# Designs tried in a protein design chat: VH-VL binders against Mucin-19 (Muc19). Part 27

Target 1, 175 residues: Mucin-19 (Muc19), of Mus musculus (Mouse) (q6pze0r851to1025)
Amino acid sequence: STCHVYGEGHFRTFDGESYSFDGLCQYTFLEDYCGQENGTFRILIESVPCCENGLTCSRKVIVTFQDQNIILQDGKVTAVQTAESTDCRERSANLYSIHTVGLYLIVKLLNGIILIWDKYTKVSVILDPSWQNKVCGLCGNNNGDLKDDFTTRHSSVAAGALEFANSWKTSQECS
Key: E = the ipSAE of ESMFold2; O = the ipSAE of OpenDDE; V2 = 0.75 times the mean of E and O plus 0.25 times the DockQ between their complexes.

## First folded at step 19 (VH-VL; framework fv_denrakibart)

Design k2 (from a3 with heavy chain W33S R59S, light chain Y98S F102S; at its last look DockQ between E and O 0.05; V2 from the best seeds 0.00; counts 0 for: pae E 9.7 > 2, placed apart)
Fold by ESMFold2, look of step 19:
Structure k2 (fold): chain C 175 residues (1-175), chain A 121 residues (1-121), chain B 113 residues (1-113)
Amino acid sequence: as target 1 above (175 residues)
Amino acid sequence: EVQLVQSGAEVKKPGESLKISCKGSGYSFTDYSIGWVRQMPGKGLEWMGIIYPGDSDTSYSPSFQGQVTISADKSISTAYLQWSSLKASDTAMYYCARQEWYDSREAFDIWGQGTLVTVSS
Amino acid sequence: DIVMTQSPDSLAVSLGERATINCKSSQSILYSDNNKNYLAWYQQKPGQPPKLLIYWASTRESGVPDRFSGSGSGTDFTLTISSLQAEDVAVYYCQQYSSTPSTFGQGTKVEIK
């Protein structure tokens, strides 16, 4: 199943719900925490406006996976370990791989998640079937039911995209 | 200093096997792909294929699929080009080159010095 | 496969004069989503490996002299050497790197008249 965002915040969830939301903060695109602390990954997303007109010129994507922090920004990828390592041979090279295929940068995670970025505004995530009913965020819950795709961070079902999407904001200091 | 250093020239007979190497240094080897390029005597450049050393995924030009094997050993920052049975028509210069994605160039920014392979009786 | 065709196959130019090399792809290599052409130019001097000159059709690699410039979009691309120097005698190749298999032009040999 596939979720994507492009342009001025045009989303399509794993379950096929389409909506528009182009907030200027950082939001949870996809995670398996879902209100608990025992998750294994988080994908955060930010719209990057053109400095002169406010239209979206790019996106920043932050992937947290098993103490790795993979940042997609400015057409580049930076990988930084989020925890101190006691042995450099224990690097996370086996946990993900990076591919560049034409215009696209592709991050493959060991857990069956594939992230595809056109190095501009389009970000897509493809899930292995094992993730059904195990995720949340702006991409919806991947349960095959459109009626509850607007499930907020607090497990309520929003009536519209604005309430739903704003519940996935990661920082209270951003308006 | 970022560089790719290839193994030395080879003289072989038809039917023999060969594995030539390309060692990267001065950069994070698994953050880049390695491509192989053939140049036959007096001819132009031919893209043979590419490897992503992080998971050893490969793509080959149709002209070279099944004719060579591209591989890598990331523990020693080395990519390989291998023939199981050389032909006289394999006589050429073989380059490895790094495809740079970190700064978004995505072109071959660093090239090895080349390995001349000569196959004759 | 995207075929890259260069013209001319060889070019003789007087020192200090302008050299122009054309490269045409059989399909567009412009991706309209980000408006980039994934085309590179390489210089190969006798006895040496290729060297990257230009990427994204028009962006000069660090350390490449200002006399080298790239232009064009879609299917038609040009490498220009504004004032040919003796050290510019080489074979020049274009390459598309937007799709697999990646492909090179056949090369253009640049010589001094």
Scores: ipSAE 0.007, ipTM 0.583, lowest interface PAE 9.7, mean pLDDT 84
Fold by OpenDDE, look of step 19:
Structure k2 (fold): chain C 175 residues (1-175), chain A 121 residues (1-121), chain B 113 residues (1-113)
Amino acid sequence: as target 1 above (175 residues)
Amino acid sequence: EVQLVQSGAEVKKPGESLKISCKGSGYSFTDYSIGWVRQMPGKGLEWMGIIYPGDSDTSYSPSFQGQVTISADKSISTAYLQWSSLKASDTAMYYCARQEWYDSREAFDIWGQGTLVTVSS
Amino acid sequence: DIVMTQSPDSLAVSLGERATINCKSSQSILYSDNNKNYLAWYQQKPGQPPKLLIYWASTRESGVPDRFSGSGSGTDFTLTISSLQAEDVAVYYCQQYSSTPSTFGQGTKVEIK
């Protein structure tokens, strides 16, 4: 299953729901926490506007996987070890791989998640079938039913895209 | 021999649709991306966009986003560039070029011969 | 977008003499992950498509004469033709492919003096 966002906030969820939303905050694109404390990964996205016209020129992506933070920004990727980590080099080698594929940056996580970024506005996430009904965020819940893809952070189904997307802001202070 | 062969020159009128092609041969088509580059008469090169034929993942330059559509048919090793409604300003030479991926050189190492598109009333 | 600026716009050089073309990027195109500069140089002769000369800023494409060389890192790059030949008359373009969209310089026309 594949989820992606592109352009001025056009989303396609894992289950095939399409919607548009282009907020200026940081949002949970995909995670497995879903209201629990024992999640294993989180992918956050932020739109980076153009200085000239305010349109989206890029998307910043932050991947948190175990003790690793991977940041996609300004056409490049950086990896930051969390304070809990002790051996960044060895852990990184085992937990994820990063490749440049043409104009794309590809991040492959050990848990079977693949993140693809065109260094611009397009972000795609590919999930193994094993992740069915185990995720949440702007990408939906990947349960095979697009009718409940607008499941909010609060485990309710939003009536529309705006309500749905706003529920996945990482901070309620941002509007 | 590795090569990209593009479709022939086009003479069109404003408002008409157009789809030009770029066929790869001599290599595994899905192992490389195909980029499109515009060159207006007497001008420089402009990167339009790129497609990965393996999964048809496509990226556009902001200047060309929504103006053209890039696609590919990997079954016949062909990439496409198309317009729904041509403008006179679309008059240019259009090149396709392959780009090696996956930690390779990632520059345009093979170019098509170009397709001249002339749009005039 | 990363803006690529070449200098000069045109260059006339005597046969056998050195030709130097500069290319400057508005942002660094050195990728910290692999320490590679995402810069390519192309040669375009009249009526022909561009031809790749240099990639990763300094690596010559196969078949390219050794009189062509690329150097530089970060934001400043140079294409050098150590001994200009008649067949080298062309327009030369630099390209960054570090960030989408990829962008070309405006080109430098090289002629024989």
Scores: ipSAE 0.034, ipTM 0.620, lowest interface PAE 4.3, mean pLDDT 90
ESMFold2 (binder alone), look of step 19: mean pLDDT 92; pTM 0.947

Design m1 (from a3 with light chain S32D S99T; at its last look DockQ between E and O 0.79; V2 from the best seeds 0.76)
Fold by ESMFold2, look of step 19:
Structure m1 (fold): chain C 175 residues (1-175), chain A 121 residues (1-121), chain B 113 residues (1-113)
Amino acid sequence: as target 1 above (175 residues)
Amino acid sequence: EVQLVQSGAEVKKPGESLKISCKGSGYSFTDYWIGWVRQMPGKGLEWMGIIYPGDSDTRYSPSFQGQVTISADKSISTAYLQWSSLKASDTAMYYCARQEWYDSREAFDIWGQGTLVTVSS
Amino acid sequence: DIVMTQSPDSLAVSLGERATINCKSSQSILYDDNNKNYLAWYQQKPGQPPKLLIYWASTRESGVPDRFSGSGSGTDFTLTISSLQAEDVAVYYCQQYYTTPFTFGQGTKVEIK
């Protein structure tokens, strides 16, 4: 199954719901926390409009997985470790791969998540079947049911895209 | 029927501007890349660049960077190739072609009929 | 840039016989993570645009006759026409789409002997 966003915030969820949301903050695109503390990954997105001097319009993507942060920004990717690790073998286990191939930068995580970025505004995420009904965020819950795709961070079903999407904002200091 | 229809042949003089078009029909225009390919008389194929009309993401071959402009108007399902100042060496056949997003062929599956551009005094 | 080199430049084959066209890339165009070779073959008949025959090195496009097949991996690729017919007279191009700029081979002209 595939979720994507492109342009001025045109989304399609894993279950096929299409909506537009042109938010300027950081939002949870996809995660497995879903209101709990025991999650294993997050994918966050930011849309920053072109403004005066000093900024470039782009889409920034932040992936947290294990102790790694993988940041896709300005056509580049960087990976940094956020927590102290005492197990050298975990670092050598190739937790993810990053390649530029064709027109895309592709990040493949060991947990069965594939992130495809055109190095501009379009981000796609492909999940293998093991993630059915285990995720949440702007991509929906991947349960095959369109009726609850607008499930908010607080587990209520929103009537429209604006309420749904704003519930997935990660920073209260924005907007 | 999925189709790319290009604008007609052009005869121009050096220094003139030109904008040729490629109109897509029978599919969702914003969901596919549109590439431009040059074929000089009696020669092979050269990739010039590509655009994703959904967000205007545009890439150029280094050989054509700064020589042409690729653009699209998604409201009329049309991509464009344009020159601000033509040279005699721009005489060629120009094709547009469609390419699918990542999870498919990723080769040029549908081609326009071509636009012959002739630049001579 | 990845250079695509075809051989031969021209090929004359009797009707019903096998035609073989080789294509070599200056570096590997196999993407290990999906195990796909980013190579396409196109046919261009006189006065016509190119037509996609093969993608992913060996996958036949819909509507392409079974006599066309692609093979190879990494840097060395082959297009085979198992039994040449009159309508197969054309120029054939290989193309890599692994890294921009995408590049084509110089073409191989196939004609009836």
Scores: ipSAE 0.704, ipTM 0.875, lowest interface PAE 1.1, mean pLDDT 88
Fold by OpenDDE, look of step 19:
Structure m1 (fold): chain C 175 residues (1-175), chain A 121 residues (1-121), chain B 113 residues (1-113)
Amino acid sequence: as target 1 above (175 residues)
Amino acid sequence: EVQLVQSGAEVKKPGESLKISCKGSGYSFTDYWIGWVRQMPGKGLEWMGIIYPGDSDTRYSPSFQGQVTISADKSISTAYLQWSSLKASDTAMYYCARQEWYDSREAFDIWGQGTLVTVSS
Amino acid sequence: DIVMTQSPDSLAVSLGERATINCKSSQSILYDDNNKNYLAWYQQKPGQPPKLLIYWASTRESGVPDRFSGSGSGTDFTLTISSLQAEDVAVYYCQQYYTTPFTFGQGTKVEIK
């Protein structure tokens, strides 16, 4: 299953729900924490507006996986080891791989998650079938039910896209 | 029916500006890339560049960077190729073609009929 | 840039006979993670735009006759017409879309002997 976002916040969830939302905050695109403390990964997204017209010119992506923090920004990828990591930097090389193919930069995580970025506004996440009903965020919960795709951070189903998306802000201070 | 329809043939003089169009129909125009390909008389195909109409992301071949401008108007499902100042060497057939997103079918599956551009003094 | 080189430049084949066109890339266009070769074959008849025949090196486009097939991996690829028909007279192009710019081969003209 695949989740997509592009342009001025056009989303398609894993279960096929389409909606539009263009907030200026940082949002949880996909994670497996879902209100628990024992999560293993988190993908955050931020829209970067153009200086000329205020439209989205890029989408910043932050991937947290184990002791790795991978940042996709300004057409480049950077990786930073978190302070909590006790592992050698060399060991981290096996946790993910980065490839450039065609128009896309591809980040493949060891946990079966593939992140595709066009170095602009388009971001896609491909999940292995093993991640069914184990994720949450703007991409939905990947449970095969379109009706509950707008499950909020608080485990409720939002009535609309705005309420749904706002629930996945990483900081409630951001408006 | 999925198709790309291009604007008609153009006859121009060196130094003139030109903007040709490629209109998509029968599909969601914003979900596919549109590429431009040049074919000089009796010659092969040359990849010029590509645009994603959904967000106007545009990529150029180094050979055509700064030589042409690729743009799109998603409201009317149209992509454009334009020159600020034509040269005789710009005489060619120009094709637009559709390309899908990653891991689908990233080849040019639908082509326009082509626009012949003739530049002569 | 990845250079695509086709061979031969021209080919004359009798009706019903096999036509073989080769395409070589200056670099590998195989993506190991998905095991796909980023190569396409196009057919261009006189006065017409190119038509997609094969993508991912070996997948035939919908509506394309079974006599057309693509093979190869890495840097060496082949388009085969198992039994040449009169309507197959055209110029054939290979293209890589592994790395921008998405370069084409110089083309192979196929004629009836």
Scores: ipSAE 0.792, ipTM 0.907, lowest interface PAE 0.7, mean pLDDT 93
ESMFold2 (binder alone), look of step 19: mean pLDDT 92; pTM 0.944

Design m2 (from a3 with heavy chain D103E; at its last look DockQ between E and O 0.82; V2 from the best seeds 0.77)
Fold by OpenDDE, look of step 19:
Structure m2 (fold): chain C 175 residues (1-175), chain A 121 residues (1-121), chain B 113 residues (1-113)
Amino acid sequence: as target 1 above (175 residues)
Amino acid sequence: EVQLVQSGAEVKKPGESLKISCKGSGYSFTDYWIGWVRQMPGKGLEWMGIIYPGDSDTRYSPSFQGQVTISADKSISTAYLQWSSLKASDTAMYYCARQEWYESREAFDIWGQGTLVTVSS
Amino acid sequence: DIVMTQSPDSLAVSLGERATINCKSSQSILYSDNNKNYLAWYQQKPGQPPKLLIYWASTRESGVPDRFSGSGSGTDFTLTISSLQAEDVAVYYCQQYYSTPFTFGQGTKVEIK
C-alpha cells in the first residue's frame, strides 16, 4: 500500500481516499503510536511556502525511527541521533539506507517502510502488508476500509478533510 | 484518449526568441512529469529536461541548463520550452513526453508529435 | 553522466528472422532494493515520434506485439525482435532513467535485408 502527498496539499491515503489540505503547520503524516506510548516510528511533514507567491515550494519531512531523526529538507537529507539514544556510536547504517534513483531520494527503514521524496513537494510512503491496521495519521489507518480513513488523532471519524487534517497537527498552538 | 499535442513548426532567425508548447489531454495533467527531448536533423534523441506541472518542479540536463527555459501552465494543461536567443545550432525537432511518478513507471509512455524548429539567417 | 552505447549502429535482417540490438550503460542502472533496471526501449519510425516498447528493461508496454522483448541487467541489455516484420523498420533507442540526465543511446537503425 502506498500513500501520497504532492503539489498544493493533495493526499491519497493507503486505502485510496483522496483529499486536499494545505496547512502551514507540522502534521503527522504517518505513525504507529496512534495514541499509545509504544510506537516505533513517526513521519512528520511541513509545507514550505515560496517567498514570492506563498505557494508550497517544498515539503519538509522528518522521520523518527528508533534513535534516529532523518530530516529531508532543501533537497538534502540529514540524520541526527536523538537524545534518547543509549549508544553514542553511529548506527544509521543498520537502521536505514538512502538511495537516489531517477528524480527521487529513497529512504528505506529497517522496519520495511519506504519513503520516497522528489526533493521538492512529492512524498510517498510504501508499507508492506504487515503494517495493515497498525498505522495512523494523514495517510489513514491502512485497514482496507476507505470509510474510516478520516480517523482523527482522537480515534473519531472526521466529517471532512479539514477537521481530519487539523487533528493531526503536532501542536494545537499552530493555526 | 491520452495525448500530447505540440505547437506548429517554427522558422526563425538567429537572435530571435521562441516559445513552443505541449498540451496534454485525456489525463490528469498535474500528475505526470513532462519531459523535453531534442532531435537534431538525422541525429539521435537528447534529454533536455523535465517539469512537474503540479508544482512546477523543473530539472535540466547540464547540457541545456541556462540554454532553455522549461515551464508549465497547469490551468490549461500546457508545458512550454523557450529560448531567449536562438542559434542556428538550435535547429531540430523537439518532442514533449509524459513520464509517470516513481510508483508507476518512469519511462516516457506518451509523446507529442514534435515541433520542428528551423533557425537560419 | 551515464553513457549509453548501442550496437550495432545499423542492422539489416530478413523478414521473419530475429533482430538483436544491444545496449550498454557506463555504470549499473540496477536498483538493488526493488531489483529493477531503469532502462527503456523506444521505436521511432520515419517522420514519427518515438514510441515506448519496453520499460524496466523487460516489461513490455501495453499494445506492443509479443515479438518484442527486452532482457539484461546491470550494464548490458538487449532488445529482441523474434520475427522481424515489415512495419518494424525503424530506429530503436535505449534510455536510462536511473540518474539525471536521462541519457539515450545513439540509436540502431533496423532495415529489411
Scores: ipSAE 0.814, ipTM 0.912, lowest interface PAE 0.7, mean pLDDT 93
Fold by ESMFold2, look of step 19:
Structure m2 (fold): chain C 175 residues (1-175), chain A 121 residues (1-121), chain B 113 residues (1-113)
Amino acid sequence: as target 1 above (175 residues)
Amino acid sequence: EVQLVQSGAEVKKPGESLKISCKGSGYSFTDYWIGWVRQMPGKGLEWMGIIYPGDSDTRYSPSFQGQVTISADKSISTAYLQWSSLKASDTAMYYCARQEWYESREAFDIWGQGTLVTVSS
Amino acid sequence: DIVMTQSPDSLAVSLGERATINCKSSQSILYSDNNKNYLAWYQQKPGQPPKLLIYWASTRESGVPDRFSGSGSGTDFTLTISSLQAEDVAVYYCQQYYSTPFTFGQGTKVEIK
């Protein structure tokens, strides 16, 4: 299953709902927390406006996965370990891969999530089948049911895209 | 049906400007890349560049960077290739072609019929 | 830039016989994370635009006859026409779409002997 956003906030959820939302805050694109504390990842997005007209000129993507922050911005990717990782003497296998292939920058996580970015405004996420019914955010819940795709952060079904999308804002102080 | 329909053949003089078009129909125009391919008389295929009309993301082959402009108008499902000042060496057949997003085909699956551009006195 | 080299440049084959076209890339075009070779084959008949035959090196496009097959991996690729038909007279191009600029081979002209 695939979710994407492009341009001025044109979304298509995993279950096929299309909507437009061009908010300028940071929003949860996809996560497995879903109102609980025991999640394993978040993918956050920010629309970066054109200075002259306020339309989206690029998109910043932040992936939190285990002790990694992977940041996609300005056509490039950086990865930063958090200070919470303390075992400096013992190395484990890579938790993700980052490659430029075709027209895309591709981040593949060990948890079966593939993030595809055209280095501009379009971001797609492909889920391993094991994620059915386990995710939430602007991409919807991936349960195959269009009727509940506008489920807010607080588990209510919004009447429209604006209420739904604003519920996924990560900071209430942004307007 | 899914198709790309290009503008008609052009006969031009050196120094003139030209804008040729490629209109997509039968599919969601903003969800696919549109590439441009040149074929000089008796020669092979050359990738010129590509645009994603959904957000205007545009890439050029280094050989064509600064020589042409690729653009799109998504409101009328049309991509464009344009020259500000044609040269005799621009005489060629120009194709537009569609490319799917990641992990579909990603090859050029639908091609326009071509636009013959002839630049001579 | 990834250079694509086809061989032979021209090939004459009797009707019903096998035609084999080779394509070599100057570097690997296999993306190991998805296990796909970013190679396509196109057919261009006289007076027509190119037509996609094969993508991902070996996957036949819908509507392409079974006599067309693609094989190979990494840097070495082959298009095979198992039983050449009159309508197969064309120029055949390989193309990599692994990295920009995307590049085509120089073409192989296939004719009836």
Scores: ipSAE 0.690, ipTM 0.868, lowest interface PAE 1.3, mean pLDDT 88
ESMFold2 (binder alone), look of step 19: mean pLDDT 93; pTM 0.947

Design m3 (from a3 with heavy chain D103P; at its last fold request DockQ between E and O 0.84; V2 from the best seeds 0.83)
Fold by ESMFold2, fold request of step 23:
Structure m3 (fold): chain C 175 residues (1-175), chain A 121 residues (1-121), chain B 113 residues (1-113)
Amino acid sequence: as target 1 above (175 residues)
Amino acid sequence: EVQLVQSGAEVKKPGESLKISCKGSGYSFTDYWIGWVRQMPGKGLEWMGIIYPGDSDTRYSPSFQGQVTISADKSISTAYLQWSSLKASDTAMYYCARQEWYPSREAFDIWGQGTLVTVSS
Amino acid sequence: DIVMTQSPDSLAVSLGERATINCKSSQSILYSDNNKNYLAWYQQKPGQPPKLLIYWASTRESGVPDRFSGSGSGTDFTLTISSLQAEDVAVYYCQQYYSTPFTFGQGTKVEIK
């Protein structure tokens, strides 16, 4: 399954729902928390209007996975661990890989998630089949049913993309 | 039918500008890369650069950076290759070609028929 | 830049015999995470655009005859035409798409002996 966003917020969910939403805040692209506390990862996105006309000219992507923060920003990637650790010298040698190959920067996580970024506006995520019915966010729920792809953060089904997407905003202080 | 159709042959003089086109049809134009390849008379293939029409992400070979402009108009499914001031050394066949987004084929799977550009002083 | 070097530059082969074209990259073009070699082979007949034959070093494009096969990994790659036919007279190019700028080999002209 693949979800993507590009340009001025042109999304396609894992189940194939296409919609446009050009929000200026940070949003949950996908996660496995879905209203619960026992999740293992989050992928957040922000449109970056670093263009002369205020158009989207990049995306910032934040991946939280097993106490790692992997940040894709300004054509670069950085990865940091939590600040306090008894074994802080141990690195995530087998938790994820980051490579530039072809036209893309590719992050592969141990949990079967592959993140592809063109270092510009397009971000796509490929899920291993084991993730069916286990995710939520702007990418939809990956359950094979388009009827509930606009499921909000609060588990209601929105009538349109605007209500759906704004429910996935990570901070209510942003508008 | 998936195809790339290029504009017709051009005969120009040095110093003139030129914009040649590559129109995609039969597929979602904004979901694929469009690359440009030069073939000088009697020579091999040279990758000039590539654009993703969906977000206008554009990359150039160092040999062509500043020499040409690659652009696209997604409203008419068309990519362009443009010179502001042609040189006699720009005489060549120019191909556009399509490339899939990761993780599919990712090689140039569909090619335009070519546009012959002749620049003579 | 990754330099792609083909050998031989020209090849004459009798009808029905095997033609072998080698391509060497100046560095590895294998991506370990997907275990794919970013190598394509193209055929170009006179007056025609190139045509994709092989991608991922060994995967045959749809509609390409079974006599064409690709092999190799890392830096050394081979295109094999198991039984040369008259319509196979062309120039053959390898291309890496591992890192920009994408680069082609110089080409190998295949002729009937």
Scores: ipSAE 0.773, ipTM 0.896, lowest interface PAE 0.9, mean pLDDT 89
Fold by OpenDDE, fold request of step 23:
Structure m3 (fold): chain C 175 residues (1-175), chain A 121 residues (1-121), chain B 113 residues (1-113)
Amino acid sequence: as target 1 above (175 residues)
Amino acid sequence: EVQLVQSGAEVKKPGESLKISCKGSGYSFTDYWIGWVRQMPGKGLEWMGIIYPGDSDTRYSPSFQGQVTISADKSISTAYLQWSSLKASDTAMYYCARQEWYPSREAFDIWGQGTLVTVSS
Amino acid sequence: DIVMTQSPDSLAVSLGERATINCKSSQSILYSDNNKNYLAWYQQKPGQPPKLLIYWASTRESGVPDRFSGSGSGTDFTLTISSLQAEDVAVYYCQQYYSTPFTFGQGTKVEIK
């Protein structure tokens, strides 16, 4: 199952729902916390407008997985470790891999999650079947039901895309 | 029917500008990349570059960087290849072709019929 | 840039006989995570645009006859026509799409002996 965002905020959820939204805040693209404290990963996205025309020129992606923060921006990947380790390189190598294939930069996490970034506006996440009904965010809940894809951060179903997307702001103070 | 239809043959002189087109139909234009391929007379295929019409993200081959401009208008499902000043060496057949996103098939599965560009004094 | 080199440049084969075209990449085009080779084969008949035959090195495009097959991995690839037909007269190209620019081989002309 694959979730996409591309262009001027065109989304396609894991369950196949399509909607448009292009806010300028930071949003939870995908996570497994979903109101709980025992989550294991979080993917955040931010739209970066073009200086020339104000259209979305890129999307910054922040992946939090264990003690790793992986940042995709300015056409490159930066990894920051949040905890001290005796062997940071070995630990990082075991937690994720990075490859450039074709037009894309691909980040694969140890938990099997695959993140695809074209270094511009397109961000995709691939989940194996084990993540069925285990996630939430702008990508939906991956439960096979289109009717509840707009499940908000507050576990309610939004009436529209705007309400849905705004609920997934990392800060509600951002406008 | 899924197809790419290119503009007609062009006969130009050195120094003239030119813009040729490639229009997609039968599919969602913003679900695919559009690549351009040059084939000089009696020669092989050369990858020139590729564009995503959804956001106009464009990647060029180093050999063609600065030599041509690739653009697109998604509102009319059309990609473009243009020259500001043609040279005799630009004489060739030019093809556009469709490429799907990762992790789907990323080979050129649909091709335009080609646009013959002849540049001579 | 990844350089794609085909061999031979031209091949004459009798009708019904096997035709073999080789393609070598200057570096591996195998992606380890999905174990796929980013290699495609195209057929170009006179006066026509190229046509996709094989992708991922060995997967046949829909509508392509069974006599066409692709094999190989890493840097060495092969296109095989098990029984050459008259309509198979064409120039064949390999292409890598592992890294930009997505370079083509120089082409192999297949003719009937």
Scores: ipSAE 0.889, ipTM 0.950, lowest interface PAE 0.5, mean pLDDT 95
ESMFold2, look of step 19: ipSAE 0.767; ipTM 0.894
ESMFold2 (binder alone), look of step 19: mean pLDDT 93; pTM 0.948
OpenDDE, look of step 19: ipSAE 0.876; ipTM 0.945
ESMFold2, look of step 20: ipSAE 0.744; ipTM 0.885
ESMFold2 (binder alone), look of step 20: mean pLDDT 93; pTM 0.947
OpenDDE, look of step 20: ipSAE 0.875; ipTM 0.944
ESMFold2, fold request of step 23: ipSAE 0.749, 0.763; ipTM 0.888, 0.890
ESMFold2 (binder alone), fold request of step 23: mean pLDDT 93, 93, 93; pTM 0.951, 0.951, 0.950
OpenDDE, fold request of step 23: ipSAE 0.884, 0.887; ipTM 0.948, 0.949

